VH-VL binders against StAR-related lipid transfer protein 7, mitochondrial (STARD7). Designs and how they scored, part 18

Target 1, 216 residues: StAR-related lipid transfer protein 7, mitochondrial (STARD7), of Homo sapiens (Human) (q9nqz5r112to327)
Amino acid sequence: FQSSGVQHHPPEPKAQTEGNEDSEGKEQRWEMVMDKKHFKLWRRPITGTHLYQYRVFGTYTDVTPRQFFNVQLDTEYRKKWDALVIKLEVIERDVVSGSEVLHWVTHFPYPMYSRDYVYVRRYSVDQENNMMVLVSRAVEHPSVPESPEFVRVRSYESQMVIRPHKSFDENGFDYLLTYSDNPQTVFPRYCVSWMVSSGMPDFLEKLHMATLKAKN
Key: E = the ipSAE of ESMFold2; O = the ipSAE of OpenDDE; V2 = 0.75 times the mean of E and O plus 0.25 times the DockQ between their complexes.

## First folded at step 16 (VH-VL; framework fv_pozelimab)

Design q6 (from p2 with heavy chain R31S; at its last look DockQ between E and O 0.40; V2 from the best seeds 0.00; counts 0 for: pae E 4.9 > 2)
Fold by ESMFold2, look of step 16:
Structure q6 (fold): chain C 216 residues (1-216), chain A 120 residues (1-120), chain B 107 residues (1-107)
Amino acid sequence: as target 1 above (216 residues)
Amino acid sequence: QVQLQESGPGLVKPSETLSLTCTVSGGSISSHYWTWIRQPPGKGLEWIGYIYYSGETRYNPSLKSRATISVDTSKNQFSLKLSSVTAADTAVYYCAREGSSYFWDYFDSWGQGTLVTVSS
Amino acid sequence: AIQMTQSPSSLSASVGDRVTITCRASQDIYNYLAWYQQKPGKAPKLLIYAASSLQSGVPSRFAGRGSGTDFTLTISSLQPEDFATYYCLQDYNYPYTFGQGTKVEIK
């Protein structure tokens, strides 16, 4: 996110489009995958895998930042609108830091088995810098050992910054999402194709609709 | 529900500017993205560009130096100007509305189209 | 720009036939493909978006399939009103581009 006193509308990554993912021995640049009117999607390879880290810059004009923020944090509501969720529970909350540990079990696209995540999240509203932040990463927790029922994802990070166009309670904002995981699949090309075609767009569309419904 | 209607001159001389207006009825222009598409006689369709009611535009690079799309929200209209036209710009010009999806861009409503002939 | 190639350029069929039209992209466009129907003297009409999602009010005899670079539109039982020209459109990246069309005619 930008921290200077000058607010610039499109906080873009340094990436440029190359169209080739096979360069060896160097850190890969961000490749633009989509450049649509409401969002831009980039990806870059995760070294040592056939998978990618993703970055989204998106804009909504018909929902408030506060509703968008709250819908993502409400685990009971998430289970109602996200049909892929099998289980989503808060395991532990540290009242000093405000961090939460969650257990998330989710369907993956056919033919992949369901995956589970244990992750810590933190979230804040920064009034001074006029932004909302959500951050998550995979952790281990003794209360949630691995289960043979699901494939445990051990490498997961998600970071979102939300900046209002006006205020937290008026329609309109931009967001920047950086997301990666390694679901340890034997079908990495299928997983990558699914993420770009259905996984990310379908999730974001459902999140938008859920946010609209929550306003009523 | 929503209806789109193109209007403008059907004949334009070479080197002049083609100017078309699309009038939107049965809906607000400020709720969607709006697009111009053309079809030369007997040929396929070519996307020209879009406008959002705020003035945001994007153009086909093949036409970017010559095309201008504008919007007048008070009249519920948007327009296309194409400068320095040649016979290659002879086509049926359509205005269209983009659907509400944030991810898939499809044209869910179209005007009837208007033929513009570029000839002396 | 992403080139969209349709095949065949035309075909003849009888009412009741199953008809398949192919669209190929010059690069991976995932599922960002729409199909349009255009009857003579009329504007195009949206049939399918996101490769396989049927637009409201479109008969279920129309089906879209495919992802990546190869896509098909199938009409399971051709009706008299289906004789038209069909276009694919990629909406993956700008500029958005159409295929050159496939004309479906009565045999």
Scores: ipSAE 0.286, ipTM 0.702, lowest interface PAE 4.9, mean pLDDT 85
Fold by OpenDDE, look of step 16:
Structure q6 (fold): chain C 216 residues (1-216), chain A 120 residues (1-120), chain B 107 residues (1-107)
Amino acid sequence: as target 1 above (216 residues)
Amino acid sequence: QVQLQESGPGLVKPSETLSLTCTVSGGSISSHYWTWIRQPPGKGLEWIGYIYYSGETRYNPSLKSRATISVDTSKNQFSLKLSSVTAADTAVYYCAREGSSYFWDYFDSWGQGTLVTVSS
Amino acid sequence: AIQMTQSPSSLSASVGDRVTITCRASQDIYNYLAWYQQKPGKAPKLLIYAASSLQSGVPSRFAGRGSGTDFTLTISSLQPEDFATYYCLQDYNYPYTFGQGTKVEIK
């Protein structure tokens, strides 16, 4: 099914002027890293660090927002399509807020040790504003102490906003993924950039494929 | 399976406009991005540009001022026009389909190519 | 434009040999690289995309590796049908650019 009249362009950043202030009081603005047909990759430096925050503006036309959203919530299904997952478990659920605490262990490229993440996840469907939101943020949890087997990633943030072209149940939507982490390793600058920048497209590609598979 | 076929004159005079058409069969032209690539005799490959069914185009800056790519969805065709041709434009011209990846661009289907010679 | 440099420009090999072709980008292109095979009088054929993803129907003797600026195409055991010219392509930034090609000839 082709979405009639929908342009196959990624959405433009709305808040290009958003940024942090560096030590000199200068605003750290977003820089476009990639301009592709279906997505744009942006980055900005994180104040006080040698790390970057990344944003991906993209579009899909062959899956519905709901399908794409639901696949991301399904941790059991992720274990099937994401070969990098060693462990992915919900360790706590808050009934009132719907928030979940997750423990995620993932492979890293050899010879690097595997990393583990402890983070809170929250999601929402905003019917009024016609959008879906997924947010993850690193937290500490007493039930998940650090292990010598894995390197704990202490700084992790991910936010995805999904905006349907038509409706939640019709093919086509734009998305904004904002991501930052500190893998707790000393890498050359080019390696850090490569890992994060290459990681996003790869992850999204796999997620997209998983979504396509799930709907069939 | 999708098939592509280039068509057009094999000989063009200097300063004239080269015009080629790619006919797509076995699939809808609306499903992918479509690309022109050329190869001078005995040389490497040069990307010319692409078009989407909506009319979105992008060109190689080296050819942007002379190249025009268009699409006719009713005929399941897309075309290339290259104006003010010189001997340097002599090449085998290929039309190709880009893969379906949202992130990596590659050409998974090609026409057989058509030789266009620019000569007086 | 991003420059793609292949090495070697040509090589001679025998059936059964291991063949390695390299491609270097003038800047970091991460994994946005494809490999093509072209036989005389024929259109290029896609072998590998995303630096290491084997195209469907391509024999497993073909393997792509690398990231950043340095990439490698390996043919583990050269077959008679593998004598051809090979090209790398970067799709990281516009314009897309090809390497100059590597001709694999029979020894």
Scores: ipSAE 0.690, ipTM 0.850, lowest interface PAE 0.8, mean pLDDT 91
ESMFold2 (binder alone), look of step 16: mean pLDDT 91; pTM 0.925

## First folded at step 18 (VH-VL; framework fv_pozelimab)

Design t1 (from p3 with light chain Y96W; at its last look DockQ between E and O 0.38; V2 from the best seeds 0.56)
Fold by OpenDDE, look of step 19:
Structure t1 (fold): chain C 216 residues (1-216), chain A 120 residues (1-120), chain B 107 residues (1-107)
Amino acid sequence: as target 1 above (216 residues)
Amino acid sequence: QVQLQESGPGLVKPSETLSLTCTVSGGSISRHYWTWIRQPPGKGLEWIGYIYYSGETRYNPSLKSRATISVDTSKNQFSLKLSSVTAADTAVYYCAREGRSYFWDYFDSWGQGTLVTVSS
Amino acid sequence: AIQMTQSPSSLSASVGDRVTITCRASQDIYNYLAWYQQKPGKAPKLLIYAASSLQSGVPSRFAGRGSGTDFTLTISSLQPEDFATYYCLQDYNYPWTFGQGTKVEIK
């Protein structure tokens, strides 16, 4: 499946030291957390919090962009491969934009309580620019009030950009995932570590495996 | 099952270049990362570097200036050259295959190792 | 480079004993740690990766635990074939570095 001409290294971020101006006018710089063969992980502090925003630059060569993209859209399939999912339901669909409001309940590491997310997701396929985009953002929805059973995560943002090496239907692509959330807890240091050690890597690994399984 | 076998001279003179080859059998060298590791007698293990079948390499900074790893896909082999050797380079040299994990790097297959002694 | 420190350097144990080996990293390496077993005159053998994932074919008496800076390898019931030297390896940052090893000897 791998062609000799396909680059195997993850894409390099153009602005590793670029910062965004926060509300205080301070630039928050990205810090490289991990440098691996197939991905690089960066983080930057979220102003006023103990939390971080994360970016993952990565590459897959054994699945197609479309396969990888489609698996992420399939909420029913996700319930099968993601054991952390307690609930994942589409609450509302906008047929015009294709946007969906989802209610996501997920296990958190013991002893933390489970969290639930209400978020809108949208996706686009840009043929002209040869990319796919998936965006999720926390929202409130009247049909999904807070429950005492779960801790509501009110701040959540995820954006993934997929750039094929060749085409949407040929193996190989680069991706950029930007992620941040506020799980409404004071994460001890070990919890911050969870995102880097288990949260993100495990998710991506499972997603990758799920994609591989789905194609067969 | 993949098998790895190191080959090369067991004796190298100081200041010369150590040259080893790892032959892979029972599987293709393609689509894998291949690594060299050494172990001085009675001591621990030291990672030297890796090569991907496409030629991508990474080296231990301690050896980067002296180490060269190459791959020959046609022969299902990859090699190590270590220049300007000293007695400190006396070690059992292992070639290994890296596992296929996307996130974690580990060696799931090893050669038997070959002792290289640097002596005048 | 990240330094990996194992303890103890050596230990004596009997068949059936519970053995615990520790590995400490000089910095947070999360779960990017592997354990290897090496018998005399043989190449190392992978036991555990990702701190706690058991390699296929490895007996269940081997268990890896830990995250961050402190890791443990446990052999729940030492078997005759388990007398060997054990090494931890961090793969969090380059260069990858091994612990100095722990020799498990027969009492």
Scores: ipSAE 0.627, ipTM 0.834, lowest interface PAE 1.0, mean pLDDT 91
Fold by ESMFold2, look of step 18:
Parts: sequence; structure tokens; C-alpha cells
Structure t1 (fold): chain C 216 residues (1-216), chain A 120 residues (1-120), chain B 107 residues (1-107)
Amino acid sequence: as target 1 above (216 residues)
Amino acid sequence: QVQLQESGPGLVKPSETLSLTCTVSGGSISRHYWTWIRQPPGKGLEWIGYIYYSGETRYNPSLKSRATISVDTSKNQFSLKLSSVTAADTAVYYCAREGRSYFWDYFDSWGQGTLVTVSS
Amino acid sequence: AIQMTQSPSSLSASVGDRVTITCRASQDIYNYLAWYQQKPGKAPKLLIYAASSLQSGVPSRFAGRGSGTDFTLTISSLQPEDFATYYCLQDYNYPWTFGQGTKVEIK
């Protein structure tokens, strides 16, 4: 990470959908996968691979952007409400840049082995552009070697941009999450089905409840 | 307990604008999503669209060019206007409130419905 | 938009019968399926969401099953008050779409 957590990759305009109007460029365009009241999901293939990049557009109407931002960062609070977490630790902090290295170990549906992530994250509040930004990517760290108990995820990137509807301290915001991950396997159908039917909805409901209870 | 009641003319001429109001009682219109759904006689249900109390709307693409949903928080009401109606717009119109679940979408409270007939 | 097709369009059954109603989606909607009951002259009432989760206050004789494209609503012991039309609704993608309905007549 450099000393700046603010990148010139601003979020797309609110309410804009991509990849729905031009099928001729569909290999490079976003395909809508889910379209719900508070949650939209797109994907597009990553050229040269069999993987997808994912984009989530989410909306909250009853919590503040600051509550949500803080919940995203608070690892001790995450362990209280997310039962899938086996381990979540800050391994190292860079006081100058504000970046952090984390070790995250999480359950996957039986019979898949639990996965672990070693990633660096950086976060910032961009007052000029009225947004909060969180970015993460996979790294190697000598203090966290691979364990035979877990499958190490070696390729991971995410960017989340949070935009208030009003201010950072009033209810209502949108977020845009762009995410790619290589969990070291092609997910079998039952795992994808579980994630979509149970894992993701349960996580989102719990995250919402946790954010409602979070201090502003 | 929140209660919803539709009101408006039961007969509308072709090419005119259908206009309905839903009055909310026993609760506030604030902090909720409010929905219109219709049912042609002897047919199934069709989702028309919603409004969030702050003004955000979303419409069924089949009706988007003709439908307008609005809210008046001071009267605790929300409304539907459907322009350029034809006989195909004859239906029972329901107003509804969306449920409180963040992720699951369902309608937890409904008005009794009002029949609107489009006829010369 | 995702098309929802119900079958049968109507059925007649006796009190105490097990009744099964089918709903088919035009694409995979996982478990994003709700069931509504509508009695004549009344608004619909939510019975089941997430394919199989029973709404509070709904009798346990109602059960939903299925995932993907094929779903069922079962009434394990039909009661006289179950005379109604039943609708499925998908909440996977906007626009929300209902099935055409299944009318259950008590005999």
C-alpha cells in the first residue's frame, strides 16, 4: 500500500446498471445476476481465466454510513455476530499509511475445508468526493504460514465505496463492492446453492442487525 | 396495527388517467416501502411498483412509461396514477406495505382492494 | 422478467385430503419463492417465504418445498377455511412476478 487510501476509481453513479443493453460486448460487460430491493449483484468473466469479477450494489435506509463503515472495520465486533468466523486477527498495522494486514479464517459448507485469507486493507474517508472507501488484497505474510487444516486463498481483491444519501451521520446510503476471489476450487453446485439460498441471506440479515446496533 | 385503504373512482374512461390514493392508519408512512399491486378480474396478481417514503420509486417495466407513484407524508398517504388507460387496465388495485426483512421481499399488510373498471 | 407457472389451475378436494400445488420458474431462482393465499373478495395473505419458511401465525398444515425451478405448496390436511386461490411469487429479481394462481375448491 502507498501512503494514500484514496484512489481515482470512483464508484459508478447511483442507480446505473451496466451490461443490460449491449450484448455485442457482453464478454467485457457486467451481467445482472440478482436484482432485489436492497441488493443487486453483477458478474463478468475475467479474461484469460475461468473466474468472475463480482459487483454488489447495496442500499441501507435505516443506518448511517458511519455505522456501516465502522462495522466493516471492527474485527472484534465481527466475531460476535458472524458465527462463520473461526479466526479474525489484525497481524500488523502500518501506523504511517494506516494499512493493516489481517488473517481471516472462515467456515465453508461441509464437506469443503475452511478457508483462510491473509490480506492487507486500507480505508479512508474522502470528504471532497463525499464517500468512504475500503480496499483489500491478498498478500503473503511470514507470520502466517499455510496450515493443512485450511485452504489458503491466494488471490483476492475487493473495493467498497460507500456514498451517503445525505451525510455520513444521517440514515441512508448506497455502497458499491467490486470483488474477485480465487478460493482454490471450482465451487460445486451444492456450495453455490447453499451460498445463494442460505449463507448470503443469513449474513446480510445479521450484518444489517449488527449495523443497527452499532455505535455511530 | 397498520391499516391501508384504497380510494378513488371505480370507473375510468379509456385514454384517461386512473388515479388512486392509499390512506395509511394505525402507523406512520415514514421509514417504509409502499407498493401498488393489481389483479385483473379472474386473473393473477401483477406488481406495479413501490415508493420509499423519501421519494425513491421503482416500477414494473411493463408499466414504467405510464405509472407514477407518489407519497404525501403530511397526509400519511401514497398514490398511483396510471395514464392512457385501456380496458386491459381493468383490475382490483391493492396498496400494500413491504415487510421489514432486509433481504427477503414480501408484502406484510394489504388494503382491501378497489375495483377500477375502464369502460366507455 | 422471470415467468412463474402454476399447476393445476384449479382442483377440488375433500376436507382432510393432502393437497399439493406446483409452481415452476422460467429460470433458477434458488429458494426465492413465496406463497400467498387469497380468499374470495379479500386481499392475499402471506403463507411462506424463502420457499419453506412458514410465516408467523400460519397453521403448520401448510408446508413449502423446492428449490431451483420447481416448488410445491402442500396442505397436509385440508380444512374448510382453506378454500382459496394460491399464488407463488418470486423475489429473486425485479420485477417481482406472481404465478397465475391455483384455485382450491373444498368438496
Scores: ipSAE 0.630, ipTM 0.798, lowest interface PAE 1.7, mean pLDDT 85
ESMFold2 (binder alone), look of step 18: mean pLDDT 90; pTM 0.914
OpenDDE, look of step 18: ipSAE 0.594; ipTM 0.824
ESMFold2, look of step 19: ipSAE 0.605; ipTM 0.788
ESMFold2 (binder alone), look of step 19: mean pLDDT 90; pTM 0.916

Design t2 (from p3 with heavy chain D105E; at its last look DockQ between E and O 0.41; V2 from the best seeds 0.00; counts 0 for: pae E 3.1 > 2)
Fold by ESMFold2, look of step 18:
Structure t2 (fold): chain C 216 residues (1-216), chain A 120 residues (1-120), chain B 107 residues (1-107)
Amino acid sequence: as target 1 above (216 residues)
Amino acid sequence: QVQLQESGPGLVKPSETLSLTCTVSGGSISRHYWTWIRQPPGKGLEWIGYIYYSGETRYNPSLKSRATISVDTSKNQFSLKLSSVTAADTAVYYCAREGRSYFWEYFDSWGQGTLVTVSS
Amino acid sequence: AIQMTQSPSSLSASVGDRVTITCRASQDIYNYLAWYQQKPGKAPKLLIYAASSLQSGVPSRFAGRGSGTDFTLTISSLQPEDFATYYCLQDYNYPYTFGQGTKVEIK
């Protein structure tokens, strides 16, 4: 990757040539999977599985960073625009710190059973560094025991950083999303193919449209 | 309902520069990606490259050293220059508009095409 | 660059026939595959994107299938206006590349 001139170039992941060693003594590297106009996707293998950690760099020019941030936090609105959601509820909330524990139940592609997640999320607007941050990770919570109806996902991490082109309230921003989970599937290659071809693109397109509708 | 129309000389001498313009009507050139594609007579299609209305470009590596795409938003036009042409550059040249999907990059509108012949 | 190979290079068929065209990619392109129809002297027309999504205004007799490296375009009941050359295009990675084409002609 080369950067030059006065135009903004998307950042390359710092770990592309550096990764943690796996249990077999080798470092895992980020591989670029897609290099498109509005969207770049990298992945690296998760040690001991056939699954990947993903990193996405994207740009939107027709919605504000604040709208994009808020739509992702609004659980009631998400149930309206994300048809994969079976249940999404806040179990605990600390509005002062911005930390919340959520229970999320979602469809997975046929023939996989639906999965559920219990996760803590934190979010903040960092005025000093001119960015918005959303982070999530899987947790256990005594109020949400496992159910035979769903497959509990126990490994899940997500981090999104949103950087405005101008301000939080003007159109235009970049985002960087790092994401991984282990959906406990006997069809890991199918799950990977689905994520790249349908899961991720459909989610991001629906999120974009939902953000536009909330603006207009 | 956007319409694209290629224009330019139909005959170009070897070693000279092929220069084409695409005029966009029924829509604005702003906020879209604009593409050149060519088809040698009786052969398949070759993607040349694109320009975003603000100036960002990308080229097929096979043509990168010779091709330049530019845009003039005030005239609602974009252009292709291909330097040092040979007979192998004889083709129908199409301009096209890309759809606004963030993931599937297909060409939803095409010009009618213009034949450019490279001959002495 | 990702190479796209179509087969057959040409075929002959009658109105009402079921026609299948194959496109193979030199590497995994997931579902980032489009199909175009081109009639003589005309620009290509988009039929299918994302391997199987039908473009608006395209008749339902056209269907795309496949993922990974192997893709098909099927015309379930060939009509007189369907005699044309068909191209696949991968939009997975740059440079975007077309297959060499499949000519569907009157038997």
Scores: ipSAE 0.408, ipTM 0.717, lowest interface PAE 3.1, mean pLDDT 85
Fold by OpenDDE, look of step 18:
Structure t2 (fold): chain C 216 residues (1-216), chain A 120 residues (1-120), chain B 107 residues (1-107)
Amino acid sequence: as target 1 above (216 residues)
Amino acid sequence: QVQLQESGPGLVKPSETLSLTCTVSGGSISRHYWTWIRQPPGKGLEWIGYIYYSGETRYNPSLKSRATISVDTSKNQFSLKLSSVTAADTAVYYCAREGRSYFWEYFDSWGQGTLVTVSS
Amino acid sequence: AIQMTQSPSSLSASVGDRVTITCRASQDIYNYLAWYQQKPGKAPKLLIYAASSLQSGVPSRFAGRGSGTDFTLTISSLQPEDFATYYCLQDYNYPYTFGQGTKVEIK
């Protein structure tokens, strides 16, 4: 049985036409930043800013969607595998919606100050459409005032869609991560290098490793 | 320590298919990426492509239409086929293992290389 | 494909000399660069990865620096065994591409 190794190439971003029309009605085009074995990183400029939105298309074959999904929800476990985390706490839970407000403090490359995020997260498992969704968005919360110790990131959005190859409990899935933030700084060139070289790729690698470790 | 050894014919006729095999010893082919690289005489190095032990492959676009890499886990071997060869395909062919440190990739183990000459 | 350009193509040096080889990428590759040493009739040997990380077993006289588009390999004190051809490799995007090589010859 020559297992025709289905080359699961990470899905290429289909030009979802929902592009923000710039002022000239031109859709901002996605630019490929990285093409790696397990993921492709894309970026597009955010209209009116010097910032970018990022998309990661990736594939894993050695962990289940559920495992990968669950690891991302486990804030206590994240503190163990993500060395950049200074603080990560759930400050509020809404039982009705299942939403959580989190306070996240993270290291930034020297000499930059650490950043803190206050954001709401929501997740869902859509069995009908065979997908899992994780969404995060920056919010303000009265219990988490700004501190002079950290730079507050006020604009943060993250969305991850996980699509199983087979099922939620069998190895193999594709994922799409869409992410944008405003770290309230102009990154020096070396910092930009850090974000691309060790930012998303490092995070994904660590997350994957954490998932592998968690299943054992 | 992992060792790699290339094997195959040293002479191939134009328009024929070049076929090489890399035998891995001292370690399992499993859970690693394996790569073919070639070097024309007196010239630089060219990445051909890689294969994962599961069969996933990627090729240099310059060779994609002609190159096929396969793996035989039972024999601890992976192979390269290059179709429609010309004199430009004359080179020392190396097989290598990809190492990984986080998200950086490199070739940490190499075969000794085998010269393949394309000549009528 | 990303182009890698090495400089110089060749150089002559004496034992004990400081040698510097440069590699330039056609685009920003951050720190996704490796250095290899190849002796005549032998396969390349990994020296440095991630632009500046020394491979285990490689002498400390080898040092890699740089980020973005410009990279350097330095041999602080050239030894007899260091006469070889050196190659840079980018592993930022596929296809992986090598520099054309720098031959270090004995003066």
Scores: ipSAE 0.420, ipTM 0.776, lowest interface PAE 1.4, mean pLDDT 90
ESMFold2 (binder alone), look of step 18: mean pLDDT 91; pTM 0.921

